# Ledger of designs, part 8: VH-VL binders against q9uuj3r425to622

Target 1, 198 residues: q9uuj3r425to622
Amino acid sequence: SSLTEDNLIVSLVPKILAYLLDAYSYERDEEVLSCVWTTEVPLKDAFDLKSVLRKTDNVESVLNACVEKYTLSSITCSLRLCLLEFPDSLIRSSFYDYFKAIYTTYTDFEDLDHRLYSIKKCLLHLHSTPLHILEEIIRHLSAYAISIRMKDGQIRHLAKIISPCVLRPPDDLNIIPVEDTHPTLLVIDLINEFENLF

## First folded at step 15 (VH-VL)

Design y1
Fold by OpenDDE, fold request of step 16:
Structure y1 (fold): chain C 198 residues (1-198), chain A 123 residues (1-123), chain B 106 residues (1-106)
Amino acid sequence: as target 1 above (198 residues)
Amino acid sequence: QVQLVQSGAEVKKPGESLKVSCKASGYTFTEYYMHWVRQAPGQGLEWMGIINPSGGLKNYAQKFQGRVTMTRDTSTSTVYMELSSLRSEDTAVYYCARDLEDYDRSGPYFDYWGQGTLVTVSS
Amino acid sequence: SYVLTQPSSVSVAPGQTATISCGGHNIGSYSVHWYQQRPGQSPVLVIYRDSNRPSGIPERFSGSNSGNTATLTISGTQAMDEADYYCQVWDYRYVVFGGGTKLTVL
C-alpha cells in the first residue's frame, strides 16, 4: 500500500504543480494570485477534488476541466490533503527532534550555514520518492514566492501552511506540540535557500 | 534619503568576470527586493534579474542563466551582481534598481536607481 | 516571452503634446510603468501602475493602459523632457522593458 501511494503521489504532485505554474501565468488578478496557497477554501471542495484526482487516469484532463468548478486555492488545498495522507511527512518524523535541536541552537542569521549543513545531511538520508516530491514542492513555492514578491511574513505564513506536509511530530507524542515552530522555520529555510539545498 | 551607490567603472577582457556592487542606504535594506538592469551603448534597458530581501531567492533573465550570480550582504547593505564569461556584447552600463514596496500589487517597478557602472569588455 | 513594442522615436514642438505608445498583447491586463532617461543619467520613474505619478513628477505627465496599448502622454512638452522613455511590465517572474522611445523636442 505504501508503494502504491508513493507511485500515485510521484505522478500526481508534479502534474498539479505544472498546472498551477501554467495557471499563474494567465492569472491577472493579483489578489487571487497572491493567496493561492494561503486562502481558506471549503473543505468539501478540497476533498471532492482530491477524490477525483486520486481516481483519475488523466490528471491533466481533470485539472483542465476543473477551471469552472474549482479555484486554484482548492487545488493547492487538495494537494496538501494528498500529502497529509502519506504514512509520514516528506521529511521523516524521526527528524522532528533533530530539527528542534538545530533551530533551538542556530537561531541567528549568522548561523544559516549551520542550519543548511544540517538540512543537507538530513536530505541525504531521505528516500528518493519523498526527496523528489519535497524538491518539486519547494522549487514551486520558491518560484511562486518570487513571482508575487513575498515578504518575510508572507513566507512564514506559507511555510506554516505547508509545514505539516514536510515535518510532522512523531506519532508517539501524546500531545501535539502546537508551540513548536521549528517545522515552519525549516520550511522557511527550504524555500529561501532552495538553490543552496537542492 | 534613499541612495544606491555602485562601484566604479571597469575594463575587462573577454572570458573574464565582472562583479558590480550596489550599496544601499537611507531605508531598511532587508525589506526590499533588488533588481539589476543593464544598458549597452546606444541601446535600451535590459533586465538581468531579481533578488529578494534575504538574498536566498533569485530569478535571472533567461539570457543570463548560467552566467549571472546575484548576492546580498545584509551586514553591509550591499547587493552584488557577477557576470562570467564576458563577451564584447556585455559592454554596458549596469544598474541596480530598488523594487518599490507595494503590498497591493505583485509586479515590480523601480523607484530608485544606482548611478550605473560602466563595464567595458575589449581585447 | 512577452514583448513590448515602442516607436523608436517621437518628435514634438515645444508646448505641444507628445504621445508615446507601448504595445503588447493584452497589455491592458498588466500594470505598466514608465521611465525617463536623459543622456548620461540613470532612469527615473515617471508613471507607475498605468496612470500614477510619483512625487516630484510634473502633472504634464500622464499614462493610460487598455487593450493592447499603453500610452505615455506629455502635455506642454518642454526642452527638458527630451529623453528616452521606456515602458515596463512584470510577466510572471520576469521584468520586460520596451525598446525605448527617443523623444526629441524640436
Scores: ipSAE 0.760, ipTM 0.896, lowest interface PAE 0.7, mean pLDDT 92
Fold by ESMFold2, fold request of step 16:
Structure y1 (fold): chain C 198 residues (1-198), chain A 123 residues (1-123), chain B 106 residues (1-106)
Amino acid sequence: as target 1 above (198 residues)
Amino acid sequence: QVQLVQSGAEVKKPGESLKVSCKASGYTFTEYYMHWVRQAPGQGLEWMGIINPSGGLKNYAQKFQGRVTMTRDTSTSTVYMELSSLRSEDTAVYYCARDLEDYDRSGPYFDYWGQGTLVTVSS
Amino acid sequence: SYVLTQPSSVSVAPGQTATISCGGHNIGSYSVHWYQQRPGQSPVLVIYRDSNRPSGIPERFSGSNSGNTATLTISGTQAMDEADYYCQVWDYRYVVFGGGTKLTVL
């Protein structure tokens, strides 16, 4: 199915993000907090949690009941798995080579305005459901990064982890080649410039 | 040794834009977030926003959303704050203030401030 | 929008103890920082993380934070302590200042 036909994902994303926001305030270990989105988790745990989250009408109850078994990183991984199961990324795959050209040509801080203009044009072409999900995720990640005053290396790592949800190539594999960095660079701009883009 | 030196006072008309600079010295510019705070005459401190000088990650206070822009120039170790569509109530002293080097759960506290820049908005 | 409430003014006689409150819902869960500002000057940090004094701040300055109230206390208040005082927290991604308290020493 497509993102435009899955009503449950549009309601699930904000609820998971709200749960994470509240949970950040209780995490006392600053290193654990900084890696919530980037820590490797057992795939079984992430898939199990994803399956339960898709079937529930009360996300908070499920997450609270399973806290001992599932870490915050399992929750973020489950969310990413939900998005990766759709055949297209949040930004339509037809933009993959468009952004590759942009991030090959306009690489400096002086080119930021051109990159932002290009991103804004792309956002106008998104259907309302993927646009809403993208905005909610980037809003959350931008605020999260600000809340812990992330360094650029941390933002790049976060952006790399989230980038397959945001922009994937249009082929059947839908896998970002290891040599392509523009999806990561796009997500860095989305996070850094959220205030100007949405 | 840490210094934050701001641009000089300005007089503006309603509808214009202001742009204040804050030049940093005595530390590694890109390792510290920078904040902007303003203070209208006889009034309290009002936070405007935060910028990471390295990558440009930024967050603005809701009151200024849509009117404020924060930028930086790493080559000159300078942060800029621009406020557009000025009104008389934007008359204030504008301060830059340096954050902590590393994340601290207690959040920022500001031991280093710029000297302040008075911007007067009048017809 | 998290809000910090301070009294607009506090008056004390020299040598007495001044108490400046900073009210906020569940402010005890925040770390509270305090600034002194003399007329025409930039703010100066006097207390950070509820109760710590930066180097150069007299021992007569102290702070506490619990429940819904944080407090800046100045014992043995001197004329030089006349200033505006602000409390401040970090609320996830926003800096919040109190409205300020003018301390008068008479």
Scores: ipSAE 0.744, ipTM 0.874, lowest interface PAE 0.9, mean pLDDT 90

Design y2
Fold by OpenDDE, look of step 15:
Structure y2 (fold): chain C 198 residues (1-198), chain A 123 residues (1-123), chain B 106 residues (1-106)
Amino acid sequence: as target 1 above (198 residues)
Amino acid sequence: QVQLVQSGAEVKKPGESLKVSCKASGYTFTEYYMHWVRQAPGQGLEWMGIINPSGGLKSYAEKFQGRVTMTRDTSTSTVYMELSSLRSEDTAVYYCARDLEDYDRSGPYFDYWGQGTLVTVSS
Amino acid sequence: SYVLTQPSSVSVAPGQTATISCGGHNIGSYSVHWYQQRPGQSPVLVIYRDSNRPSGIPERFSGSNSGNTATLTISGTQAMDEADYYCQVWDYRYVVFGGGTKLTVL
């Protein structure tokens, strides 16, 4: 059932993040470490790993065994794929237009407080499970960004990659806006202002 | 020459807030992370937090989470550190320190320090 | 939390070699930095990345890091070297300082 699948993913996400955190400490290649989330990987590898992770009762064992088979980037890609399997984005798609309006209205740095207020308000309306997963992911990414002292461009790139998992348009919207940037902007704020938002 | 010039000494009461400024000059302000470190009288160095070049990304030591706020003003090349709900234990010299760009896993080290700002919290 | 341990004090006669240790679990896997702080002054970087000297730091200052101990060595110690010394590492996203060592030149 969809519920059982969701529960599995909810259990899986924190374990994967914990593994990644540990893996960062052992990665000696700085270039690899700096692009763990942004490096392109073969989709086949990510899907294969995802399949294995979803079927296992011991995620840690699988991840430990896979270290030789899969790159850290494959793991992060698999995680994203798992998140995309949710029936909705972590922030409900019903808030898509809400955030569109916010980021069209408050575009300046001086408007940060208004954006943060709006984000907080939205977070209060989320269910516990999606909110928890969102918090864990953003916490992880914020910490990761600090750990490697990311530049703004790198944060934007990271946000762009993660944004589909965080905020998707409603399914009834047949028009995929060519430049849907407000989900990315939202994730940037979430990462940058994690301590203020959570 | 790189210079970090901090605001002057302050006397505060318990429950109040302090805000220390650090004005940077002699280098590209928007390219370097900044740290805040404090030192209580007769004690060692204590790290408070880090803020990225743009001022958007920041991280605080757990001890100060919820009480500390770091900000940057790029137009004035100034970094700020605000600490609220002050206690007597917050009496210390507060330092800003520049994070030297190191692409290595070696993490940050501080090549330049401000002169320090003494904040005394007393009833 | 990661902890760095330093001796509280070290004494050395002028011209002798002073050694200050910084202990930490597997500290050899970290990059250790050292700061000198004279009374009433701001800290000054004296060693970065285990063994490198910034410009202006005398050659008598050296550093090493292996296993569970990093070491700051001051050869030919002078009166002006009397100060507090702090070791520092980066633990994922946190700066960690040692407790500091007071170096006295007798």
Scores: ipSAE 0.838, ipTM 0.917, lowest interface PAE 0.6, mean pLDDT 92
Fold by ESMFold2, look of step 18:
Structure y2 (fold): chain C 198 residues (1-198), chain A 123 residues (1-123), chain B 106 residues (1-106)
Amino acid sequence: as target 1 above (198 residues)
Amino acid sequence: QVQLVQSGAEVKKPGESLKVSCKASGYTFTEYYMHWVRQAPGQGLEWMGIINPSGGLKSYAEKFQGRVTMTRDTSTSTVYMELSSLRSEDTAVYYCARDLEDYDRSGPYFDYWGQGTLVTVSS
Amino acid sequence: SYVLTQPSSVSVAPGQTATISCGGHNIGSYSVHWYQQRPGQSPVLVIYRDSNRPSGIPERFSGSNSGNTATLTISGTQAMDEADYYCQVWDYRYVVFGGGTKLTVL
């Protein structure tokens, strides 16, 4: 009855992630499995599935009914589209320049503790809803990356694809300037250091 | 020649932390994930977790989550495993073991192991 | 979590064939790896991906995997083969070891 679009996403995200986790165990094609989050998907398929997912209270039933119609990459793309429609990124866009400064100053492994400290301070300022969604997504991506022993280049590519969901500029809902790499670098740290951050 | 050389045996008290090092040589340290496996006296092998030494991606067995920390130092080609809040059940030989260079759907198998580090937890 | 079951011990006479089983639900869909561990020593890989021998492992070591059982077979068993043997798989993001089998050569 109140404006609850965000609440539907909160309940939807864990169910979609659980479905994906189960589906990974049945995927025999290593190339398909390695690109589940990064493979280009026909735009129509992703938008169609997003529309159905936003209307349903039973994610597993919908996904099972459509398993022959939609790929795993369609599901991940649809999830990303849902997150991009949020008014703000999961980490509030007011942190955009804060992290830009951090990731232009503290670029090396020896600076990791400072970057982690900065991330932890940011997490304390997030409302419980964005924080919960962020934690669930990063937990999932960290486990997924481990499951296929991703190389750093693969993790960077994954992080680039996910970064608009995580941190966007205040005046652009879906666009990160090409020259700005710090959202990608932030997601790399979130994935690599999940065990230490959450 | 590939070698994984671990730190020496340790004696610890309950409630303390242990930290074992594993220094790699004879190969490109950052190209291979590293695992930690332990073996209590008279018992079998027990997997503890995995770390990518190049980027630091890490994951722990559920039994040890909250107590284990895995880190690395690329400048010394060394991985570390720290286990906190020690109990007598943590008495074991701790091994590092090298993963494969490239992703293989068959999963990791360990062709190179450290010599093992005996850690004894006694009152 | 996923469980691998091995017999605690197997005894064989010298020159005979030893078989060590590793049971798991649908283990045939996994790739199974086997390790030998002599007392006081680190494990040594003897079979990988069900049936392949690493360089330096004698031809008398072989492996198979189908259904719910993987098997390590040592033909012409020698006294030096007396050791503990472990099977191992990767289950999504976890390494799983069997409980180990002590092979005795008498």
Scores: ipSAE 0.775, ipTM 0.884, lowest interface PAE 0.8, mean pLDDT 89

## First folded at step 16 (VH-VL)

Design z2
Fold by ESMFold2, look of step 18:
Structure z2 (fold): chain C 198 residues (1-198), chain A 123 residues (1-123), chain B 106 residues (1-106)
Amino acid sequence: as target 1 above (198 residues)
Amino acid sequence: QVQLVQSGAEVKKPGESLKVSCKASGYTFTEYYMHWVRQAPGQGLEWMGIINPSGGLKSYAQKFQGRVTMTRDTSTSTVYMELSSLRSEDTAVYYCARDLEEYDRSGPYFDYWGQGTLVTVSS
Amino acid sequence: SYVLTQPSSVSVAPGQTATISCGGHNIGSYSVHWYQQRPGQSPVLVIYRDSNRPSGIPERFSGSNSGNTATLTISGTQAMDEADYYCQVWDYRYVVFGGGTKLTVL
């Protein structure tokens, strides 16, 4: 159920992130390391891993036992699938048009302070659980991006991949613009400005 | 030629803030991360943090979180480090140092440093 | 955070070999970089990735790294080598410096 899955993901997210942090230190292939969050994996593999993770209280043991079948990218994909099963995005979908307006109005670097102000206002209105999960995810992604000194294009790609977990359109509206970019732009600001936002 | 030119020496009082600039030339400013390192008189090198001057991705050493802010201005090829709530133990030479252009698991290592900026904090 | 340990000082006679150690738990799994700093000057990179010498650094500078110890070696030590020396690694998202070693040539 949704409530059961929310309790599970609250406990699971920190454990998966801690596992990834440790695993980064053992990954010697720099190309593989740079793509851990962005490499496409067979969807079945990610779903299978998610189902196994739901049934365990020892995440590290399970992930170590399945290393050949479940790559680091399978683990990150499974985490994303768990986040997509939340009843709403981490930033409530009622903020979707709010941020669309922000990223339409304040488009350049010199508008950063206006965007950060708007983000901070939004964060104050989040319930504690989605706020905590958002902070932990963005802390991890910001540190990961620093650890490999990501270029801006890599950060944009990462942000695009995670953005559906962070901000989705409302399900109860029938106006869905094609290829909205503001969720990606929001996540870019969250990653780049983590130190100033949280 | 690659150069990192820092702002001049400063004298500050406790509780004030400092802001050191580091102007880069001789390379493509936005392609290299920049680091800040300080050195108290007679002491060793102490890393303060890192910034990507292109997109602004930044991370601070834990000791300085809450007091340090790193910013940049791409139009002047300049990075800035601001340290607030100064204490006498913040007396140090502050250096900027350039990271590598490409990701390298063994790096960073710093082949180019600014000349250093002495900041003295005294009452 | 990860800690690098260096001796506070090393003394060597001119022409002799100086060795400066940098200790750390499993430091052999890191890439170690070394800097020379003369009084009042900015640090200068002398060894990178354990054993590589930047252009302009004399061949008498060499480095090694295995187990729990990385070592900077200066053969045929000259008076101009008198300086402070720092080892450095990158530990995930942190730069870590050793405490520094003062090399005295007497």
Scores: ipSAE 0.799, ipTM 0.899, lowest interface PAE 0.7, mean pLDDT 89
Fold by OpenDDE, look of step 16:
Structure z2 (fold): chain C 198 residues (1-198), chain A 123 residues (1-123), chain B 106 residues (1-106)
Amino acid sequence: as target 1 above (198 residues)
Amino acid sequence: QVQLVQSGAEVKKPGESLKVSCKASGYTFTEYYMHWVRQAPGQGLEWMGIINPSGGLKSYAQKFQGRVTMTRDTSTSTVYMELSSLRSEDTAVYYCARDLEEYDRSGPYFDYWGQGTLVTVSS
Amino acid sequence: SYVLTQPSSVSVAPGQTATISCGGHNIGSYSVHWYQQRPGQSPVLVIYRDSNRPSGIPERFSGSNSGNTATLTISGTQAMDEADYYCQVWDYRYVVFGGGTKLTVL
């Protein structure tokens, strides 16, 4: 059942992202378009939508039918919730300390190559499924950021929002310390350097 | 007054790399995206890519992916475009162009252009 | 990839109206921008967002966009208007240029 659910999510993620791309093209409200991923939504709505999406074989049809009920932000939030239901983050939590060390050591712009090397090395150790999902998410976010000419602050905010899906602390930590920003920094690099990493 | 001043003409051999600079002045450099566009002799405008104000986020035209690198230096208000593995077909005038900020579907349009940099690739 | 199609050349007599088309699938849903490029010079923005004219651009320049065709119109064409004209759109994350139109003033 777990494998089946995981497989469903794996197939769901690209479809949701594709739907969002299409939705972006029709959205005329600049404010809405600029904060599709960062706007807070009622968790109930996100959970409800998630439940519906996980039970359907036709994601596009469901999303089209739900356009009146759910905002784009509800869709992105539902997607994040789906990803958070995985047993582990897309990048395994075993890399949490690895990246903590990297982003404490290599903090300057000139250190980008070292960070990229470290990221690439990590990506080579990921299973195909989480790697594929990660690639699709980051590709989407990178493209989205470019499409609306996102500022650095917005990218950081976006990275903060998605980082729990990308890199979680080990189970023994349970809570990400506020001072630990390396997951966010990692996602920033992933978004910024997508073409160099994937 | 907004100005984009590019580096001078270059002559390159096949297989070499070119690096063109674009120095911006007259506006807040860190607030605008920058684009690179090239034009082969007698040909039309060809978009190469876009780079965000901080220089971290880039997107390249598929044709140039793997060969092009765009960077920015905030301290000098300069944008760079490097193209590697040069071919004779890369002979062109290269332009930097400033992107006006819009968050809507209208996308970028270019209100200011550099003067262009001629790069000739010949054996 | 999204493609913009322009005629290769347009000729007009001085004082006449020049019309340059830019074709694209459902281009009316895009914002079309136009650039003028005189020989040996950098491109200059002449129309943005279909029909807006930047400061310094003569009123004889106008633009429209509907359906599958965007149009740049130059009324009372002058010799100085002889140039290449390019239409441009933003396709989500890519800039797309038309092939350009050479306007000749006879």
Scores: ipSAE 0.823, ipTM 0.910, lowest interface PAE 0.6, mean pLDDT 92

Design z3
Fold by OpenDDE, look of step 16:
Structure z3 (fold): chain C 198 residues (1-198), chain A 123 residues (1-123), chain B 106 residues (1-106)
Amino acid sequence: as target 1 above (198 residues)
Amino acid sequence: QVQLVQSGAEVKKPGESLKVSCKASGYTFTEYYMHWVRQAPGQGLEWMGIINPSGGLKSYAQKFQGRVTMTRDTSTSTVYMELSSLRSEDTAVYYCARDLEDYSRSGPYFDYWGQGTLVTVSS
Amino acid sequence: SYVLTQPSSVSVAPGQTATISCGGHNIGSYSVHWYQQRPGQSPVLVIYRDSNRPSGIPERFSGSNSGNTATLTISGTQAMDEADYYCQVWDYRYVVFGGGTKLTVL
């Protein structure tokens, strides 16, 4: 049952992202468009939508039908919730300390090549499914960031929001210590350097 | 006064790489996206790509993906565009253009342009 | 990929009104920008966001955008207006230029 649920989520992610991409084209409110991933939504709404999405074989129809009830931010939040339900982060938690070491050692812009090498090495060890999901999410976020011409602070904020889905600590898969910023930094590099990493 | 000053003309051979620089002045360099646009002789404007203020985030036109690299140096307020595996068809004037801050839906438009850099690729 | 279509050339007598079209599917939903390029010079922004004129651009330059066509209008065309004109839009993460129109002042 868990495997089946995971498979459903795997198929769901690209469809949701595709829907969002289309939705961006029709969104006329610039403020809404700029905050689709960062705006806080009621958790109840996100959970409700997640439940509906997980039970459907036609994601697009469901989302179209729910457009009056749910905001774009509720969709992105629901997606994140789906990812958080995985038994592990997309990048395995076993790499948590690995990246902690990397981002404590290589902190300068000049160290980018070392970080990219380390990221690539990690990506080679990921299973096909989490790797594919990661690639799709990062591709989407990179494109989205460009589309609205995000500033660095906005990218960082976006990275903070998505980082729990990407890299969790091994002892607590749901909570990232505030003092640990390396997951956020990792996601920033993933977003910024998507073309070099995937 | 906003100024974009590009590097000088270059002559290249097929297979080589070009690297054009664009030095910005007269504004806060770290607040604006930069674009590269080229124009072959007698042809129209062709967009190459965009780079964000920090230099980390880039997007390239599909035609140039795998061959183009955009970078920027905040310390010198300079943006770079490198194009590898040059062909005769890459002969063009290359422009840097500043992305004026605007709403996302309006998209970028270019209020300031560099003077252009002619790159000739010939055997 | 999104495509913008411009006529290759437009001719106008001095003092007359020149109109340059930029066609694109549902282009009215985009913000269209226009550039002027004189021979041997860099492009210059002449219209932004369909109908706005940057400072320093003469009032004879105007723009409109609706349906499938954006239009650059130059009233009282002068010899100095002879140039190539390009329309431009932003398609999500991609800048798209029209093919350009050569305006000749006869």
Scores: ipSAE 0.836, ipTM 0.915, lowest interface PAE 0.6, mean pLDDT 92
Fold by ESMFold2, look of step 18:
Structure z3 (fold): chain C 198 residues (1-198), chain A 123 residues (1-123), chain B 106 residues (1-106)
Amino acid sequence: as target 1 above (198 residues)
Amino acid sequence: QVQLVQSGAEVKKPGESLKVSCKASGYTFTEYYMHWVRQAPGQGLEWMGIINPSGGLKSYAQKFQGRVTMTRDTSTSTVYMELSSLRSEDTAVYYCARDLEDYSRSGPYFDYWGQGTLVTVSS
Amino acid sequence: SYVLTQPSSVSVAPGQTATISCGGHNIGSYSVHWYQQRPGQSPVLVIYRDSNRPSGIPERFSGSNSGNTATLTISGTQAMDEADYYCQVWDYRYVVFGGGTKLTVL
């Protein structure tokens, strides 16, 4: 069952991303467009849409039918909820402390090459399914950020919102740090350096 | 007065790499995206990619993916473009151009251009 | 990828009106920008967002964009307008240039 759920997530993610890509071209409100991934939505709306999306074999038809009811932010939120249902983050949670050490040691722009080397090393150890999903998500977010020439503060906010899908602590950790920022910093590097990482 | 001053002309052999610099002055360097555009002799303008000099967000034209790297140094207000595995077809004038778009939906347009850097690749 | 088509050359007599076309599928939904490039020089922005002139560009330069065609118009064409002209759009995350049009003033 877990295998079939993994295959459903693999199939669903690219279709949702393709829908969003097309929908960006029709959104004329620049403020709305800049916040598609970060606008807070009623969780009920996102959960309802997620439940329908997981039951369908035609994602585009469901999303087209939902234009009258759900915002683009509901769609991005539903996607994030789907990713959070996966038992581990896209980058295995066993890398949580690895990246905490990296982003404590290599903090400056001059250290970028060291951070990129560490990320590439991690990517070689990911299984093909989470690696594929990670690449597709980061490709989409990098292109989206470029398309509207995001400023650094917007990229940081976007990275913060996405980071639990990308890297979160192991479930059995006794202590959860209150203000760990390295998952956000990792996603910032993934977005900014997509062209050099994948 | 806005200026974009590029590094001097270069002569290269096939298989080598080139690295062109573009030093900005007369404005706040980190507030504007920068682009690289090249022009082969007798040919039109060809876009190579974009970089945000503030945080380093970058994207490359698909033709150059895997061969081009764009970087910046905020302490010197300079962007760099490096193109590897050079071929004779890479002979061109390379330009940096400043993105002046306050309205993101309109996309970039380039109000200031560097003077151009001629790179000749000859075996 | 998205393609912009320009005529390779346009010739006009001095004082006449020159029109340079830029064709693209549904280009009317894009914002079109135009550059002038004299031989041996860097490009200069002459029109942005279809029809706006930057400061310092003569009033005789104008632009329009509708349907599948954007047009740069130069009224009262002068010898100093002889140059290459490029149209340009932003296609989601890519800059696209037209192939360029050589304007000759005879």
Scores: ipSAE 0.753, ipTM 0.881, lowest interface PAE 0.9, mean pLDDT 88

